# Designs tried in a protein design chat: VHH binders against F-box protein SKIP19 (SKIP19). Part 7

Target 1, 302 residues: F-box protein SKIP19 (SKIP19), of Arabidopsis thaliana (Mouse-ear cress) (q9m0u9)
Amino acid sequence: MASSSSPPAAMEVGESTNWTELPPELTSAILHRLGAIEILENAQKVCRSWRRVCKDPSMWRKIDMHNLGDLDDMDYNLEIMCRHAVDRSQGGLVDIGIWYFGTVDLLNYIAHRSSNLRSLRLIRCSQITDDGFVEAVVKLPLEELELSYCSFSVESLRVVGQCCLNMKTLKLNKHPQKENDDDALAIAETMPKLRHLQLCGNGLSDTGLNAILDNCSNLEHLDLRRCFNVNLVGDLQKRCFESVKVVRHPNDSIHDIDIGSSEDEDPYDFSDIDLMSGDDDFEGYYDFSGASDFSDYDQFDF

## First folded at step 5 (VHH; framework vhh_nb_b201)

Design r73 (from q4 with S53W)
Fold by ESMFold2-Fast, scan of step 5:
Structure r73 (fold): chain B 302 residues (1-302), chain A 119 residues (1-119)
Amino acid sequence: as target 1 above (302 residues)
Amino acid sequence: QVQLQESGGGLVQAGGSLRLSCAASGFTFDDYAMGWYRQAPGKEREFVATISWGGSTYYADSVKGRFTISRDNAKNTVYLQMNSLKPEDTAVYYCAADWGSEYEDYDYWGQGTQVTVSS
């Protein structure tokens, strides 16, 4: 339809939804399904209405910097984009996830500007030093921490647990490790308030697992997939069943998220987002808006 | 805390020159397009010039050939060199910052600096 002084042409029934004519609240709900990279590079350039929504600080309370690690082939700098997304949050940032490109300078930038940050996820961030990680994280009121496929020391994990007293969710995922209880013992010693623990690929033994169960009495979810040094049978299996609401066993199915795999194959990412959400728009376990990604355009009918 | 602080305004005779400066802080300056707008007494705010993060410039027809916008990323500063000033250029000049290269909806604005051009 044209904005002219002549009578406008009638809209035909059955035409596609006009995305540029949607109200701001609905546009916001749609754009929240996109990652930060898609918003900053594509969505905000569509039209003035989308651009205004993409600049609203409420869009940036949660920042998802998911990417496939092809940093050398990108035309844009993800650290600069992440800094801009943090700036747009105007201090309201609560949740941030960074894949591959995380640096000590970026963590300090986030920590200095996001005093209410409750959830930090670092996936495949090999550039962050133990000392830089600890210095940035210990000043944050974290309740959720993910360190997946990173190279942080047991000592740094222990210090974080000692300083972040309200930690409720820890995800410490690795490629399958040789037997080693150091991580499990540090967790048992320093994080007694944990409700959700994911240790995929961890080298813990039955000794380490018993220490966690002894000390983390509020534990509701325990994910031990690919923890092949745990013999989860007999008395130990019974203990887990009686003490923990949900247990994922060492041999339970999990997709390979190594180079060339997308995070869309990891069901725990969506489960954790839903668990941490205070959104009253949907109260069930079924999330239709989360069941499909708009980035999968190859699946469109035509 | 985002801040844009303009300076360099003042009184000048027609045909003269002024150089405005805008010092930016509290955001990643290098990633933003910077622009200048002006508002004369009793008129709406008018676009003057913009410079992208990559250095591309665009000017309003009323100032093209007389004004030059430039930036110094090391100093987080944008400049407006105003030559061949006319009484019609009298206005409060505002510095603005925008993500991208557009000039319609700026993210941040300065307080303004007065430019008065006498006949």
Scores: ipSAE 0.000, ipTM 0.214, lowest interface PAE 12.9, mean pLDDT 76

Design r74 (from q8 with S52N)
Fold by ESMFold2-Fast, scan of step 5:
Structure r74 (fold): chain B 302 residues (1-302), chain A 119 residues (1-119)
Amino acid sequence: as target 1 above (302 residues)
Amino acid sequence: QVQLQESGGGLVQAGGSLRLSCAASGFDFSTYAMGWYRQAPGKEREFVATINSGGSTYYADSVKGRFTISRDNAKNTVYLQMNSLKPEDTAVYYCAADWGSEYEDYDYWGQGTQVTVSS
């Protein structure tokens, strides 16, 4: 993440001449799996041919600025890096995700330069004001919006829904809330074209859920994990089963949305798995307990 | 969309002066290093001058003491003041912008402006 005297990434190409001799197509395929910070800090420094690939606008149609928020004295550097990634997209930016460091100025920079932006993801961006968010977003042809652990008002959500008429995916994730249908009702009223809705931790009741189902007739995926004020039984459960292809229930596992922090639960799609090269070696560990083949040993404790 | 637009070129007599301008848009100008390159007919493109985001300048030996590069971040513009022009300075002059390239590969280039110096 942070700049060091050595590249922090596991891009050790100096010991393997084969990597510097890869054709551009193969280099491009590898680099498309990396996040923006990894490309800008590490991959582009490997050699001149990798640097040329890293400057190609086709590499920057999707910008993933995933980070752990542990760089308080480097927040400004992440914004500068994000601006450079947006510049490299040459107006071709379609999808951008920003963790922690999002600002009103950055949103305006993105909105002004990315007229075809279809997907915006803001995770833990506490610095962005309701007014600044609305001003930037209403100019964009958004089909996908994620607001996870942000403090945006129900009024700003309503305005965004009224202006972004083609919204197909909304992810509005919070720490578990007390009963409150405001978000659910705003969604039901303003986003009738939704096909994917994730509301982890939302305080909606059965009333709010019924309003969503009444108004979002094309809904295919509904994620209600940690929505503890929904009593998803009987007729309501039957309605969801018959109307929605995939439903995640309030008490379902949140394994796929953890950020990897033991103290911090960050409910969003876990893109970090795609950025971790070579961490799929479970054969290096030995289980000396001799557990029975009939016992559930998926409680593997690291 | 990123754009670099040069202006100020023209025909000038030997010993004369010209000021080139490069108007930049579509990126955060103040964070980029800006440079000037030139290319005469039948020759390779050669470095002329650069100015980094902090205002530090560097010049090719052929233009030291005659040319001055400067920038105006409020106007998103980089300038090249050319004094004591020689016929050998005749070339198309290109503006370039770079975000920390260590391999002399600039991120963005302008279309160029013609400078002709008569004897």
Scores: ipSAE 0.010, ipTM 0.397, lowest interface PAE 9.8, mean pLDDT 77

Design r75 (from q4 with G54R)
Fold by ESMFold2-Fast, scan of step 5:
Structure r75 (fold): chain B 302 residues (1-302), chain A 119 residues (1-119)
Amino acid sequence: as target 1 above (302 residues)
Amino acid sequence: QVQLQESGGGLVQAGGSLRLSCAASGFTFDDYAMGWYRQAPGKEREFVATISSRGSTYYADSVKGRFTISRDNAKNTVYLQMNSLKPEDTAVYYCAADWGSEYEDYDYWGQGTQVTVSS
């Protein structure tokens, strides 16, 4: 399996422990910690009792399609698996994350069947067009959006902000960019309700940051790691410290947020940032981060 | 929206033949195992036949040698060819779909089509 999150259920269930006799509620609690691929390929094949739990719509309110991008080496089609997971949610889907394989057709499939979708995460999805993205997303009552290492235009971001009026969390992560305030200004103009903003690698300057602070007056968390065109000193540093509960500085370590790392899929409800409070100490993130040989590669852009 | 629509049922004489069709829509048909079940009045649903996503077939002993299940992935359709029909085959026949699995708990069911075999 190229996308090896937690050990497969089939490999954990040994001959000496009868996990198949657990009450459904305990089985559900265990299975909620697995990603969608692990559930569909491994956990549901353990026994009929586990299979019934794995088909329960409550298991599919949050779908995590985390993978390492080794699509050609997989013995299964991730888009088909994702569609099946969405079907199992029976309209109850509230959170979905897609790494690498996202397409316009898949987004439309999700949007058509998930009227209560509140969180959409697209990571390294290069196949989705600006037009197709906008058409799918404007139909959704999104409060959380992640567009990490994707090539969406500033205009598509602006339209999404204008249509998704309740946006509270935006993660727009990129490899470090040259100075450009376009994204920051679009965010400032269209997303005044933001509480959490992650802009790792963004090209914004002090001008763009001031625009965000002026317009997103309710920001609680601001992540500017690898935003090397921000000079966070003097009055601007004081402004951030006084107005934002948690600020991650441009030169802070990003080892703990690497894309493609195998991790415990327990969601960051309350977020890890909230647990770390106002410090630039990232030790809390390291506790979340699993042992991944590729963590350093993603951070250093190898 | 997922839909399974059965057709081809009807009244036939004992020894006759019928071909049932099930048209599927709203999901990725090629990846699903397709099955046929039947239910006679006052009885539980009984397994008839299944065909996996890869084309492997399995039949209930009561129909083996008489019924043939097949699929056409280009048409999103599964078929049940029923030969040498007996009065005991009288039932409502249901199409079912399951994600690449041999377990009994199918994900989707059709509304059924009536088959009546007269003696």
Scores: ipSAE 0.006, ipTM 0.328, lowest interface PAE 10.2, mean pLDDT 77

Design r76 (from q8 with S53E)
Fold by ESMFold2-Fast, scan of step 5:
Structure r76 (fold): chain B 302 residues (1-302), chain A 119 residues (1-119)
Amino acid sequence: as target 1 above (302 residues)
Amino acid sequence: QVQLQESGGGLVQAGGSLRLSCAASGFDFSTYAMGWYRQAPGKEREFVATISEGGSTYYADSVKGRFTISRDNAKNTVYLQMNSLKPEDTAVYYCAADWGSEYEDYDYWGQGTQVTVSS
């Protein structure tokens, strides 16, 4: 016979939680959901127990430097903060994402201290040169690379593919481009082990897409949103369905893509003329009372 | 690899002086606050002195006026000049580095250097 009496499995909704009394491993699990800026500026200032967890190298195996590009409005230097986060990882860094502030010097700092880096994400990093990028990343055992809204050349992409032989995930997102198969052909030639490919805004044609499908036989996820030079109908659509598990089509919604605060740079978004006309809707889009809780975290730095 | 290496400890008579050095490597030294802590046998580790990235200093009451902390960013080194040493200053002295510490808990620690002051 079994007893039906057991202690409650969950805490009652609406009860206060004393975070300072949690075991370090549970605190760590919660804090892993925060970005690096949130940990360094806010979470570590809560109490000494949280600060000690926030300094543990195991917390810094993944560094997320997500920000909105409002660099001049920040009370802190994001490059210095990122260097500190890399230092805290003590060589254990596996994944790093950098929005806006990436430089060649920072990338070299990361590469020299993170020999096990598997994932690098660069979003809107206009300061990094092709040569500086290639020199830093070809020495890293990368399996995931994201270059979103950056201006790196096809030549640098080709070299990275030739040197990073275990590339499994590539995200190469751009504003919608004119027809050009150069990226697609470089990927097809140099990255045959790809399982996940995101090419939002790429100028590839049906020719480039067929080359990718011919050479990337392990491809499981293919994202072609805003690739308006692909005519994904008939035989080509059937080929994608039969060979790839998940396909995002050119006209599918992009609401899940994080493009940061540079939405006004998109040629399909707001114009300066509309703002000057006194359109009430435009003035509401960047309202402080708007739903972005991220900026509220920065208020801890007065 | 992040490393802090102390030097300059030793045996000195009461009223004497010692200069401790801490060489730092593997991180951007100029952006970190540097500090000195000490631990005597049978006692908890206690704060001695700190210097911010901008050069602002703060000292424990027990060492004010006798000890001076300084840094040389070109050499990635922090120093502790110890004057008018007393037997109660006998301890292992530890170098520490931190970025933006509100609680005086430091990210990196050296291995320590022994200071013994004879009576």
Scores: ipSAE 0.000, ipTM 0.437, lowest interface PAE 11.2, mean pLDDT 78

Design r77 (from q4 with S52W)
Fold by ESMFold2-Fast, scan of step 5:
Structure r77 (fold): chain B 302 residues (1-302), chain A 119 residues (1-119)
Amino acid sequence: as target 1 above (302 residues)
Amino acid sequence: QVQLQESGGGLVQAGGSLRLSCAASGFTFDDYAMGWYRQAPGKEREFVATIWSGGSTYYADSVKGRFTISRDNAKNTVYLQMNSLKPEDTAVYYCAADWGSEYEDYDYWGQGTQVTVSS
């Protein structure tokens, strides 16, 4: 026999509950907590009644393709699995998140079959071209967009903002960058309806931040963690406090940002930003743990 | 758009042969298990044969040794070669596709093709 059986879905159930005897409504409520990979590889294989629930289009209004980026070690093709999940949604897809394996062909597949897509999240998708991304996304009625640890240009961001007029949430997260206001200025110019903005690692300066605050008057949440070129003190700090309900500061903890377990518990990679050789003896045996101390090195990387 | 289209059905005398074809489109054919089911008048739909994405096959006892299921991934087509046909094989034959499953409740179904075996 080819064991192993798929591991059981991780779910909260009472002591005496028989998984195979659950009514469809309860099964559906449990399965809505799982990601697409877990549903397609594990949950739907439990029994016929679970499989029937897992085929219901209402299960696929949100598709979460979270994975660890270990694509070559997987027994299954995530792009094919994602296409299958999109097919199961039968045009009802509202929210989709794709980690690592996103391609232009996949985005076009999604765009052509999901006319009501409101939220698109692309994390670590390095294979998607600027042109392919723009062509797919400008056709969609997006209100939420995440482009985390991707390499999209400021030009593509500007075009998306000009075409997706109802954008309310933007998450544009990067490894910490040298000073550059291009993204901030494009956002300020093209996305005035924003309510939630996450710019972790962005290179914006006080100038870029002021432009955002000037133009995004409905902003409720502003996340500036790892934005080391912003000096959030004095008048600028007061402005943020008075204008925005929730502000995450450059040096705040980032442990809540999940970019996959292939990364360290500190999700930002400092290998490209950290130019400090460690030849300085002023701290002796102490760890230079404070990131603010390294700001003295003026972003030597250009 | 997902589509399964059967062809090759018809009228044949007992002891004869037919080859059914099912052309698939609108999904990633290579990763789906493909199956054949049949339904005679007044009976429930019954399993005939399946071929998984990896090429392994399984047959209902009533057709073992007489029917052969095969697939051509380059053509997105699954076939059912039916030899030594019996009057009891008379039914509408349906093509079905499923994501890697052995369950009788398949994801996609064709419209069926009639096979009639005379005595």
Scores: ipSAE 0.000, ipTM 0.254, lowest interface PAE 12.0, mean pLDDT 77

Design r8 (from q8 with T31V)
Fold by ESMFold2-Fast, scan of step 5:
Structure r8 (fold): chain B 302 residues (1-302), chain A 119 residues (1-119)
Amino acid sequence: as target 1 above (302 residues)
Amino acid sequence: QVQLQESGGGLVQAGGSLRLSCAASGFDFSVYAMGWYRQAPGKEREFVATISSGGSTYYADSVKGRFTISRDNAKNTVYLQMNSLKPEDTAVYYCAADWGSEYEDYDYWGQGTQVTVSS
């Protein structure tokens, strides 16, 4: 296999070289750099050699379902695609990340087929219920959990901490919050074995931070970016530096965190609310009058 | 776990008919292409028929007009109706499942069912 982070296959063989003639080792190195969507929609369709590599269960030990949340504009169903990727792992799945489209049914599908799952990442998944999340996750031997820009309750977080005793990494990222210590106190109470904690945007105060430092004695990495309710000065700053190997501060750059650019392109919903709530739905009004009037508008054949 | 279970094979005289069935489990059947392949002694496995997730069908020239592939997504089952059977159709018939519509290398295979056509 190539040992470099970016195999120079294109530079070695040139543009005129038939990519279908590449050795399996070079093909594998290239494909390991791609996400699941790119592999299933593009890479496996190149030739038999690439397709063979793309079917190998070793390619599916980590499944990355990163996407921009433009689900209505996609030509394919990401949940179905994810189920297929899980099938290809043949029980060998250890790491999975799901952006936007996660459902309780999908989470159960993963849990029933992936007994060795060590890392689960759910980003911007609004469809998964607290009960469904807990029921699926407590069955898994998780060491790493990411819940970013999701709406899971503090009680769900507490139960997960109580059941997933090997949890070493927690990433719980939010848009900047007003002061609230609930998450920090739940973490301190239930996850004493944490080594890595990312709480970007969390509303924790000095009280919550002290509770984490008191109870998570093995903590090696603490990420407090955009935690603006922490006064990380004086004695508390000294405590963090003495207790934790790496600390990311509230005002540090967030360029390495995917905050979902597609959400910034959405039009303001206020106007939509005013139009729909302040005025009767024109289609709804016509529903009561009967659809027969609209059948008379079939003037165009095609 | 993915499983494909064939049934319906047997001995039939030339000109006769058989209906093969393949029961699928362990995956979302409705989004997979399903196919039938056959292998006679001393020959490589050859393509017979396929049906896409959308219902489009494709047949090998040797079976066109005689065989019909169909699927029932509610029952997770694919069928092969074989009419006007010839001695040359004698083979072990395999059910296969594939993501997408490629017909050459399927992802999952059944154990096969024997079809023998007497002259």
Scores: ipSAE 0.006, ipTM 0.336, lowest interface PAE 9.9, mean pLDDT 77

